# VHH binders against Uncharacterized protein YOR385W: the designs that were tried, part 2

Target 1, 290 residues: Uncharacterized protein YOR385W, of Saccharomyces cerevisiae (q08909)
Amino acid sequence: MRGFSGQPLSDDDNYRIEKTQRNTIPERLHFSRERNMPIASIFGTRGYFVFSSEQSYDKFKQTNFNISTLDADGVGVPLFHIVQSYNVIGKITRSSPDFYIYKYVLQGVQDPPLYSDCKVICQDKVFRLCKILYCEIYAHQGFFETKYDFFYPSKTQPVKKYQIIKQSNMRDLYSTLDGMRFRWHVKFYSDHFRLMFLDEDRLNYSNSNQKERQKPDQGKSKAPDFVIGHYTRTFSDILPRSTSKCSNLIIGEHSKPDSLGITTVPDLTQEFACQGALIHYLLHIERERK

## First folded at step 16 (VHH)

Design r2 (from q3 with F27R)
Fold by OpenDDE, fold request of step 18:
Structure r2 (fold): chain B 290 residues (1-290), chain A 120 residues (1-120)
Amino acid sequence: as target 1 above (290 residues)
Amino acid sequence: QVQLVESGGALVQPGGSLRLSCAASGRTFSSYAMRWYRQAPGKEREWVAYISRSGDTTVYEDSVKGRFTISRDDARNTVYLQMNSLKPEDTAVYYCAAHEYGFLDDFEYWGQGTQVTVSS
């Protein structure tokens, strides 16, 4: 059992996820670890690929994706593939998905398919790798805000639909998952997004900024923002390679430290990863328009 | 490139029924997930129904749930939309879409649409 001594991500204070046991924070958000999820582009392909770990990304690069090197956890295979719809180029119709997110699923060959729409990518004596349509994203531009509807067509999960809201005058993104409110916060001159849980006390502040500039009552030490994730752009792969890392998504989760593959990613982490993938794509679109 | 051709659009009375068909060219129809969309005058195109490649999964937009049924016949390379209890609000051009994807790629194909008009 060669211990993948994953070098501890250098505690760069800028990417710290708070490990909290606060009673005011839902237990689901009492994280035990951070998952580092690279987002990469592959030459000659569309969209972006989200990996379940740095190790998975590295293995993918080294093996040029050879299924014979796959382990039971699916290290070396992307978790997600996000693409923009072809219809977006001719935005005549508002009602088609703007983005698709595909999921890669690794199963035993003898196991029944987890998803009805499993397209087999490759199979060996032990494993079957499938690609499925996991999520459709519909963008709706309003006067004051843009809304992104996430739709999951797979029956394996309760039909889960949620919305991300972006105000026109802000870069921040708001979402509600399983009754919990979240904010992707970014500074005006930065592409570093921080994912924060919004507790009931903070929800009142975001609504009040439209009303009276109440003087920050100097005295009540605002509980520090509960940061549960990060999106950051990386310039690590400057050299034109077949595969280039574009960004990192760091998400807090409850899992074993050695869980590095696509089979080990918790559902909540997957949802945040889908959001992160969208953020990445939106930033790309913004840059291309300039 | 797959060509999709919609048919079956007509003028019907409220409460009536209509069956739309979408025929796909080629021999790889079974590899496509199929969708129906509609676009009403002055409105955005909206998703209506989805059927998986295997046909085992179907999903519907809330406004058509219980009234519309999507099905597929792979032997005929055709996807259908059975529309019952039609309402004036269902008036739109209906479009068929096919979705295909590989390991690192994806494809989407669209038909030209068929007009459905529900009016007294």
Scores: ipSAE 0.517, ipTM 0.781, lowest interface PAE 0.7, mean pLDDT 85
Fold by OpenDDE, look of step 17:
Structure r2 (fold): chain B 290 residues (1-290), chain A 120 residues (1-120)
Amino acid sequence: as target 1 above (290 residues)
Amino acid sequence: QVQLVESGGALVQPGGSLRLSCAASGRTFSSYAMRWYRQAPGKEREWVAYISRSGDTTVYEDSVKGRFTISRDDARNTVYLQMNSLKPEDTAVYYCAAHEYGFLDDFEYWGQGTQVTVSS
């Protein structure tokens, strides 16, 4: 019984999540682990699927979409399904969703539905699998920036909303979650995004740099970026398979190491995963236009 | 494939009220989240209101909040848009849309629209 010891992603500096207990960092960001979340396409379907773990993705492939054997954790079922709206083609309008993110929800059959709009996908004697509309994303093109509004219609009131901003001259995305500021940073010609928490010191620096092109004072050792996640495009599945892994999200979180299924993904992780899914889709669109 | 048919569009005076209906064909109406959209002349189609499959969640565009009410009658396979305090800016073709999703897929269906004109 070779314990699937999830080989820690090799200390490749490129995929490292910083684990910190610094007092200047919100406690919510004192992560205990990294969640690896594959993003995949399925032949004949639209959009992309975000999985809660590599193991979940693998199981999904092995079962060939057969979700008849559900476990309590929901391993083998996607967490999210992101799709572009059918109306996006030629859409200048600010008022319709550009993207939908569906969430798969696994519950006991005796449990009350977590979401009122739960469409039952399958059910056995023990578990019920539902799909819900989890998030709507509205894109607003401005002169200097594009704003992406995330709306969660299925969440209990008050409805949670947040925004991602992308400046026209930069590939980076900025988001604010629960008063915390984040940056998806990407290097030039790279498809690797680093999710960084922006602390007060960095915020001040970014605001000051807009004013004074002051030469980075060589001396102040810029506190290293607090990286809490990664998006990385992967080209691993070249073979025409029913399912193809397209990218990975790596997100820091507070959870047990054995949390692999969809039932135990923290809310913050889910939010970052939604952002990552959007990033993935946007990159796809950009590639297709070239 | 579900067919949607809008009705109730008319010419009304500013401050007037109108109720739009959208009837869906088939027996799976409860599986659809419903939306109303509108398209004014020379403008792009914009969403106006949303109602969840269960009917428990409704969302409105800011410009229509407090004036419009979306509701659904599953027994009649119909979604409604009650429009009060109508303004000239509300003049548009109003469209009903049904949103369905399966395990690995999603679908959106549209009606042909109904004309609402608000004019003195």
Scores: ipSAE 0.523, ipTM 0.774, lowest interface PAE 0.7, mean pLDDT 85
Fold by ESMFold2, fold request of step 18:
Structure r2 (fold): chain B 290 residues (1-290), chain A 120 residues (1-120)
Amino acid sequence: as target 1 above (290 residues)
Amino acid sequence: QVQLVESGGALVQPGGSLRLSCAASGRTFSSYAMRWYRQAPGKEREWVAYISRSGDTTVYEDSVKGRFTISRDDARNTVYLQMNSLKPEDTAVYYCAAHEYGFLDDFEYWGQGTQVTVSS
């Protein structure tokens, strides 16, 4: 895999993803490859876009939604678009979300209408590219923690997808997805987050002792971290009024190396991409306030 | 837009000290996080030091920790790099950079650079 735009990937251990078939690891985490998903800003829009591959991002830079032909695999279009809500009063009263995530969906022109309302972005003779509201994020800032609730869109009673929790005194984020526990771990001085699965041994230990400080375990070694992904920032040249790569998500998945477009991104990878998009936005907001 | 002008580069003997200055003009200086970069002959440009908008957070590349100090003076729209215990490996063109967090895009502005040479 070629590295990020403007800089090659680091060869150090911080970008390593665990590939295993161990019985203690859920089958959905038995990865065959890493997917590099650029996060970029696009001129004329708010928020940030997640691309399914570096190749998809590179192709998009040439067209910027002025697409005459759509690739059958959806190479050259974004996967997700995350935006922050402007409605401060609605956020305070819980009448509007703090963030919206939209998803780009490729359909055949003969396909049945999508369930959710969609905006047609572009179309050729065979395919149309639609943008749908994928989820809404509500932030609950408390004394001890901030919770980010991800919801399926709804006109009435929203259904929660999952929650991300950030402790007030730490930068790490925790999520639970389909009964699996995950940690986005970051060192104090870094913007490099490591996404870790907390396996059954670590899960049981963590759940049992989460209210207590842990004591050193003399003469016993800890099991290695099970790293399944990374978020890294990109420092690159600034070009006004252009599309620019801001960061990369590197997520382990089971897929073929030629799975480059939006149609072949596994469901679990999509959910971690949404979490990574939120992390990126939160880092952006933090920098704006410093 | 912001314009950046570096100064203070010189020829210095090993173990010596220099202070680099980066004067900003054009727009509100306090809106930018500031960085120093350096580029040695035939090498890629590398990050050296960072200071947040407020000045409360500073971060250094490992090879310069304890020897270099970044600071800012918002009243004079100036960022500084104090360089102590200089080594021949510190020989480079030093660049000041300002990072603007934008609604649509992030921008980074660069100065022209100032030459630091550490040699006897």
Scores: ipSAE 0.000, ipTM 0.114, lowest interface PAE 20.3, mean pLDDT 76
Fold by OpenDDE, fold request of step 18:
Structure r2 (fold): chain B 290 residues (1-290), chain A 120 residues (1-120)
Amino acid sequence: as target 1 above (290 residues)
Amino acid sequence: QVQLVESGGALVQPGGSLRLSCAASGRTFSSYAMRWYRQAPGKEREWVAYISRSGDTTVYEDSVKGRFTISRDDARNTVYLQMNSLKPEDTAVYYCAAHEYGFLDDFEYWGQGTQVTVSS
């Protein structure tokens, strides 16, 4: 019983995350569960909200964000809020962050702030909910590639930064996190992105395929792509509701199966979620231009 | 709408120092995270320094680390950028930016910039 914390959108083989204990795969990628992370729009607001679970999203909808309904894990509050910079909407001024990702942080009232830049949104006797600027994304368009720099200003020194690279001729996104290489792969006519770990062997293969059309030696069974996540668009909430689910992220992670709230999301998952949020926004922009 | 006005830009010699100021209009300055950006001729605008709303957290771009100091005076609705050991590469228009956000909303404000020129 693969402990999908959320109702899998579809039993489709396409949403499976490989659970592996292969020694060739970093231990961090030995996942124990899949986290379903809805991305939603809220009427009257800008951008998109990433939730830590389907349950969290559902609770948010039901309670209209009543903090009294929050549990210790922060179920019912978004994990992230991604917005496009106001400057981007007007003149593509190459010179400012293109996107901001805010993080919602739930802490005990008596706990010291985790982040110095914590705007208190709500507080009760037990919990304090803050919103912080978590990530800035800078887009750099080159001739052959677009680079997205992820900058985390709220994190303690050293500031975490990584880059996503998108080649002009491909929709795929490449990133390196903590020395690990990842690929968001998407089929040309699809908006379903698969997050894959790229092992050294695969990297060599991708580089070699550009050079010698050497006939794939038929015999070496291409090790199946290690899929660790998915982005998929969902059309589930067509009705003009205050909140609409737009897409879903499925990310493999090592965590307790019952961890559904924002306090329980591992850092790596959060990073992937940020990437997923960007993907979502980019797709949105593409659709609007059409 | 918050207006930001940068000042303090000047021509200085290499090794010199400048202090930039950015004054914000309005009464909610303390709610803003502040950043300095710079844009050199022919280059993209780049962030230089960040200071949190509380002022407890500061972050710097690597090229300015150890030379520049960002600070804020909430009573004066002003953010500062102390620039020491200036280099020709620091020549740029410097911009102040304010970020405000609520539970479901966000705002970004920019100044018009101030010219810093480092030349012998």
Scores: ipSAE 0.511, ipTM 0.775, lowest interface PAE 0.7, mean pLDDT 85

Design r2 (from q3 with F27R)
Fold by ESMFold2, fold request of step 18:
Structure r2 (fold): chain B 290 residues (1-290), chain A 120 residues (1-120)
Amino acid sequence: as target 1 above (290 residues)
Amino acid sequence: QVQLVESGGALVQPGGSLRLSCAASGRTFSSYAMRWYRQAPGKEREWVAYISRSGDTTVYEDSVKGRFTISRDDARNTVYLQMNSLKPEDTAVYYCAAHEYGFLDDFEYWGQGTQVTVSS
């Protein structure tokens, strides 16, 4: 295992995302910025909502779903809505999804209304906001581990699938995505998860694409883990009929400085956000079992 | 709100074909994305096929791609699963499901299933 050690106690340092162009790190992880994605509960709803930015969440609080004007970037609406499935037929079997993730999509009103499966949430003269089924999550509990399979039925054939694995006696979660391996690491009795890329493939850096890499003059020292994201809990004062921020996902990405809305969230960021949304829900379920 | 009734399950020989139907009763069948699931003996229920409410998007589980085809007939309020080149591994109870997107919550509706058996 990589050494996870020596991290200073500082709020700013706890949210750091590694930004590097090292050849041992896949190019898709050469991030230029951090995206802070609030996770919130909305009064009168079940499940949790993921927002593409703090600004998007703040704008949403002013309107809820009573939106009179839709922003071209999709600021002020949720990105995802995760809900737990309550299936009576599946009580004795694990044959239905355990979680659904819905995605909010912004479309021009001139687009044909029946070309994609969606529910219209609201529209103005220019844009239409739709909600689609984006991802289904199936939990498979074994004796030593629980596996969470992610299916994307609203997109692409064949259906894309990846896994998160939780060991029965551990809080850490492991995932594989597009051939890359990751770990959501959490310290004892903490709710701060660090998403780390597991760079264990040292020999691959010597293939034909990387023959110009020089060895560092560092002597015998193991490199720190490559942190690409964080899940952190937040508390807010809860008032009647209010929307409450529950947590934040902070994820590294390559995107433009004005990428605040739902239309410009990179695909890789969206996939990590789905993982973070599951983590949030699992923590909620765990606390209710106490 | 919507009731789903599967039909068309039968005993068939390997390599054969079978067409399952899922008839929906209730309002506005065209408002639902539809799915087929199956539960094989000794296995958990698994997703098989998906069709969007418009019919423009279809998605298949890898083991059935190229052999199974989902389609819908909104005039008859029916979803179909055409199953070709059937294998013993396709033996299962097949379920259809409808998914409704709500304002604040989403709802899922299930049929009771139809048995498909592939054996010599």
Scores: ipSAE 0.000, ipTM 0.146, lowest interface PAE 16.1, mean pLDDT 74
Fold by OpenDDE, fold request of step 18:
Formats: C-alpha cells, sequence, structure tokens
Structure r2 (fold): chain B 290 residues (1-290), chain A 120 residues (1-120)
C-alpha cells in the first residue's frame, strides 16, 4: 500500500488556513482541515478542471483519463470543469453566460439521480458518473466595478445565486455567501489570492476607507485577517503535458481528513472552488491579452 | 455543428400570446439542454427559460414565471417558448441556445434570434 505521500504543503505560513474558535467568527467557519484542490488543463480540451484533492488529480493522471475504476468517493474524477462561453458577443454584451461550470457527480447506480439534467459519462455495476451544468457565471462590466453573477440552475428551488464584485482599481474580489462576506485578496504583483472572511469590524473598516482616506489610525491593532483559503500557482507544472496542473485551491472546511473524492466536498467548499476556478480563468485571460 | 433557427416572433398587443419555436439541425437534439434568452433594446441579454435534456426540469426567470412555458419535442428537434400575458416589457429579440457536453468537452450553439414586440 504505497502511501501516496502527498508532500505536505510545506509549512509555509503562506498557505495555511487559520483554525479559529473565535466567537466573532461563525461556527461554520471553524474549520477542521484544509482541502487542497488542483486546477488542471488537459491538452486538446477547453477550460480547466478542478480536482477534489491532489490524490484525486494524481489518480486521474495515472489512469490516463480512464474512469472505469471508480471508488465510492470518486477519487480520480474531476469535481468541476469550467469553460468560457463560445459566444464572443457574450463577452461584450451581458446577454449570455460568460462561463460555465460543470460538475461531475458520482452516485450509486441504484440511487435516484441527484440532478435532473445528468449526462451519464460512465457507469459500472455499482456507480454512475454524471456530468451536469452546475453553475453559470454572468459578467457585468461597469465603470467602477465588474460584477460576476453566479447562477446554479441545477439546484432545487430556490435557485442559489450570489455575486462577486471586483472594483476597477483593485484586483480583489468580494462575495457574500449565506450572509457572510468574503474577500479574495491579492497583492499587486502577485497571483496568490487569499480568501478571507470579513467580520463586522472589518466591514466597517472597508466602508470607512471608501469615505475617509483618513490616515489609518495607527493605534487600533487591525485584527489579523481571518484567512480561510488560498489560490496559488506556485505548484504549477512547468512542462506542458497531456495533463498539467496550473494552480491550487486551498480551502478550509469541516470534513474528515481522509475525504479526498468528489462525493466528500462540502457545499461551501464547492462554492469557493467555483470562485477559485473563475479567478484562475480571469488570470488566464489577462495573461493572454498581454 | 448544430444550427438553431428561431421562429414565431411577431407584433402582439399587451395581454396577447405568442409561441416561439427553435429548430435544431442534427440528430443529437436529445443531448442538449436548451435555453431561451432575450435582449431588449438598450439592455443586456438575459436568460428567460431553461429546460433540461430530459425535459424533466424547467427553470424560469422571475419576471416570466407563470406566464412563459418552455417545452421540447425531441422528435421534432424543437424547443418552444409559450408566452402568455405578454407585456411591453417583454419586447426583445429572443434567442435560443443549446448546450452539450461530454466527459471532457462542451458545446454551445446559438440561434440568430426572433423579434418579439409587445405594443398597443
Amino acid sequence: as target 1 above (290 residues)
Amino acid sequence: QVQLVESGGALVQPGGSLRLSCAASGRTFSSYAMRWYRQAPGKEREWVAYISRSGDTTVYEDSVKGRFTISRDDARNTVYLQMNSLKPEDTAVYYCAAHEYGFLDDFEYWGQGTQVTVSS
């Protein structure tokens, strides 16, 4: 049993998720672990694939896209496939989704379909693997900000929707999920995004910074940012291969440490993964324009 | 490559009804999830209705709920949009879109649109 020694993400403080039990932080964000989710490209295909774990990604590579050997957790199968819309006009006009995110869903053959629009891509005696349209992203460019609307058509009513806002003068992305505010923060010369929860104190600060360029009152020790995730390209493959890792999403979550497959990813993690996938794609687009 | 052709657009009075059709070329219509979009003058294109590949799931924009019905006839390779209780606000070019995807691939097809005008 050669233990897939996933090299522990080097203790580099730069990729750690804060584990907190602070009362000011919602219990839902008191994470027990971090999930490392590779984002990969496949030669000859469009878009990017998000995997539920490094182990899942590795297995996928080893099997050379053969998904005939499915385990119960769906290790070795991508979680998401994000693509840009074919509609060139849609890039200019708010008239169509700019991005699609497909989800791979593994179920028992005897289980009722979780989603109504499930395209079976593989089935054995025990498991059925489906691909579904999971999320549509609509981009709206304004003068001061760009908005990205996330629409989940496959989810039962009420349809889940949320928006990411990017200010024109900043690279940061803001979102609200289930009443909680989040920020993807990136330094100007970096492609490393940190996902942070914004507590009420910080919200007040962000609102105040819009009004008063007032000198950061040196005295109030800014509570350290509560970092709950990362997007990084640090671990990307250098050489192009049939399958290449392009980046990693590291997301805090409540799950068992051995939860590696697509069936084990919490909903909140999936949402952050969708956001991370968008971030990855946006960065790609920016690079291609230069 | 699948071609989509919309039809049925017309001038109607407020409160009137109209049925749009979108015919798809090819033999794999059943593999497509279908959507209707609309674009009003000076506005962005917005989705109106969605129907799953199986036809078992339909989703509507809030402004058209209860008034519009999306349906599909796989034998005819056609998706429909029944529009009832039309309002001036429904005036737009209506577009049909087809979505197909496989294990590692995806496809999106669009029609040229059909004009719907609601005016007294």
Scores: ipSAE 0.521, ipTM 0.790, lowest interface PAE 0.7, mean pLDDT 86
Fold by ESMFold2, fold request of step 18:
Structure r2 (fold): chain B 290 residues (1-290), chain A 120 residues (1-120)
Amino acid sequence: as target 1 above (290 residues)
Amino acid sequence: QVQLVESGGALVQPGGSLRLSCAASGRTFSSYAMRWYRQAPGKEREWVAYISRSGDTTVYEDSVKGRFTISRDDARNTVYLQMNSLKPEDTAVYYCAAHEYGFLDDFEYWGQGTQVTVSS
């Protein structure tokens, strides 16, 4: 379908991010741009890696972790590494998580270590790259739903960051983060998830199909979907011994367009990246069961 | 941590066959992806073969593809390298390697190596 000016609508509209700045939308969701974050597999490793930009992924493919010069913005290294736990007994008894998410952080070599459990991956004369445990995910499968609890790591008592809920008969995922409610929506025949913010009108429409809730005189008029991100699966590389891009996360954020490295990824973007990494892993597990 | 012990290195004739073993002890072996490396005199250590935790995925360096086969036996906590059609260029010390649990992209555990010599 064409637009009214005669221009084709066959561009990248499918991956649009809402950039509305209204008082009905939380200020934290007033985005200025989108970040494209590749998810990749690295030959010889378990799990999946999330990169802060296409440029960072492309640079990483040339060096892997054999990096002689670290970029000051952290371009050319992963941001996150998600790994499924092997401890079956510990998972059943809740004594160990179902997934680990590790984060890569860049530090000056002259600075004291900020993390006691940091594993140094590489360094040059100016920077060192460290890998830390960022969060743990516990899965609780019931008859009607599966709950994924994300926790900050702790030696004594983990503090829950947020929860993702998946209904057993549906593919959609729901999360609450800092009092804001979100939906990763996917059509039955697709692997394209749309991350949507659920305001009060959207929430009434999304959670229930009641006649009274949809009538104009019962509440606010329905607003368009407030899409803040996307997950889409693509295979970019054929060679099995190489690093292969598996999918992309597109997340709305407030940042500069040249913010390509791991040092400038906003906190909220990092949390949605963790959710997207879990989605990717769950799709992989589903495919392996076939 | 895991301890690795290689065995099976020997002197063999060109065109011969040899099977290397790498026995693992310590943590649960089935949690590790396993690799073989080799180092020839005067050369850098090079990767040879990879096998995933499940055994479903194997990958080989180009110079050994079709001649070498990696396999694993989780009941015996052992990974194998079957080497066929051996050439003098395959002469090296062969090492197996495993990654620490949760950090599969690291090569933190190595065996002591086993010598393979291909000569008439």
Scores: ipSAE 0.000, ipTM 0.114, lowest interface PAE 19.1, mean pLDDT 76
Fold by ESMFold2, look of step 17:
Structure r2 (fold): chain B 290 residues (1-290), chain A 120 residues (1-120)
Amino acid sequence: as target 1 above (290 residues)
Amino acid sequence: QVQLVESGGALVQPGGSLRLSCAASGRTFSSYAMRWYRQAPGKEREWVAYISRSGDTTVYEDSVKGRFTISRDDARNTVYLQMNSLKPEDTAVYYCAAHEYGFLDDFEYWGQGTQVTVSS
């Protein structure tokens, strides 16, 4: 895996997504493919943009950021736009910054809006592209950890869907989502985060099933890792005068390989992409302080 | 440029009622969904209530459901927060906010806040 000089060599195992039908892994995590989601900056704008595919990012660049016509899948437009809140109150209290994620939504021009509050960006004879405030991320900084709560105000019943926890002494991030636990793990001197499913429930079930004959685990489970995604930085030799790809999110999902636009991104993929967008922004903030 | 001004904050007794107002200037109020937030001393900002651009959709934080009502009057460019059955834990500075966004840009507008204090 490593080269002969002790310097790491890139290989497919560094970016691998686990694809399995094992019954020890929740069915929602039985992936069929990987989705590569570029994150880019655009000169003269705030924040960062997440694209549903490399092809979508490439088309966006080729149109010189002008989307006069739309296709059914929404290839060539961003999926998400993440910005840091002005944080007037949080800045005064020295809290970690809050974030907002906007989502681009495509539908037919004759269809009623899927969301009660959307900003129409453009339309052609067939399709209408809208932007909504999709997610609000609130930071709660403590002495030992920072918690990031994800709220979705545009839904009719907005609920905190999940929380990300960053320990003060670690770069790793932990999240819970729909009763499942995950870890964004990063190696020393790397900005490559691996998103892993933490199967503690499976280990606890195994211990309970054999509790009469086997001593239960006295500490946290050492359950095997199951990699479902990656965040990686992208080196670019091109100066960011218009658009610059900054990083990639690689997320496992169950979808067709030709699912390239914003209309066909599975809900779970979108939720992990929001986590990855936060990671990207936190790394940017770290770099600006150094 | 949107400017938001909250008013109506006061000292009230537990169980009392209070109506907050958020007046907007600079642009027509019908362009924005509006939100109320609050921040208690020593605590993080929390979302309280939301009203859509059309006024058709209202959403509330769980702790205020059934007690608080958000409404809007587009003719007066004003959003209201009617607060009933007030509790000491409702003590906070209340802010109204709007988010404006376009294809590749966004803007966040906040008022300066109005103090609500619930105590004997």
Scores: ipSAE 0.457, ipTM 0.692, lowest interface PAE 1.6, mean pLDDT 77

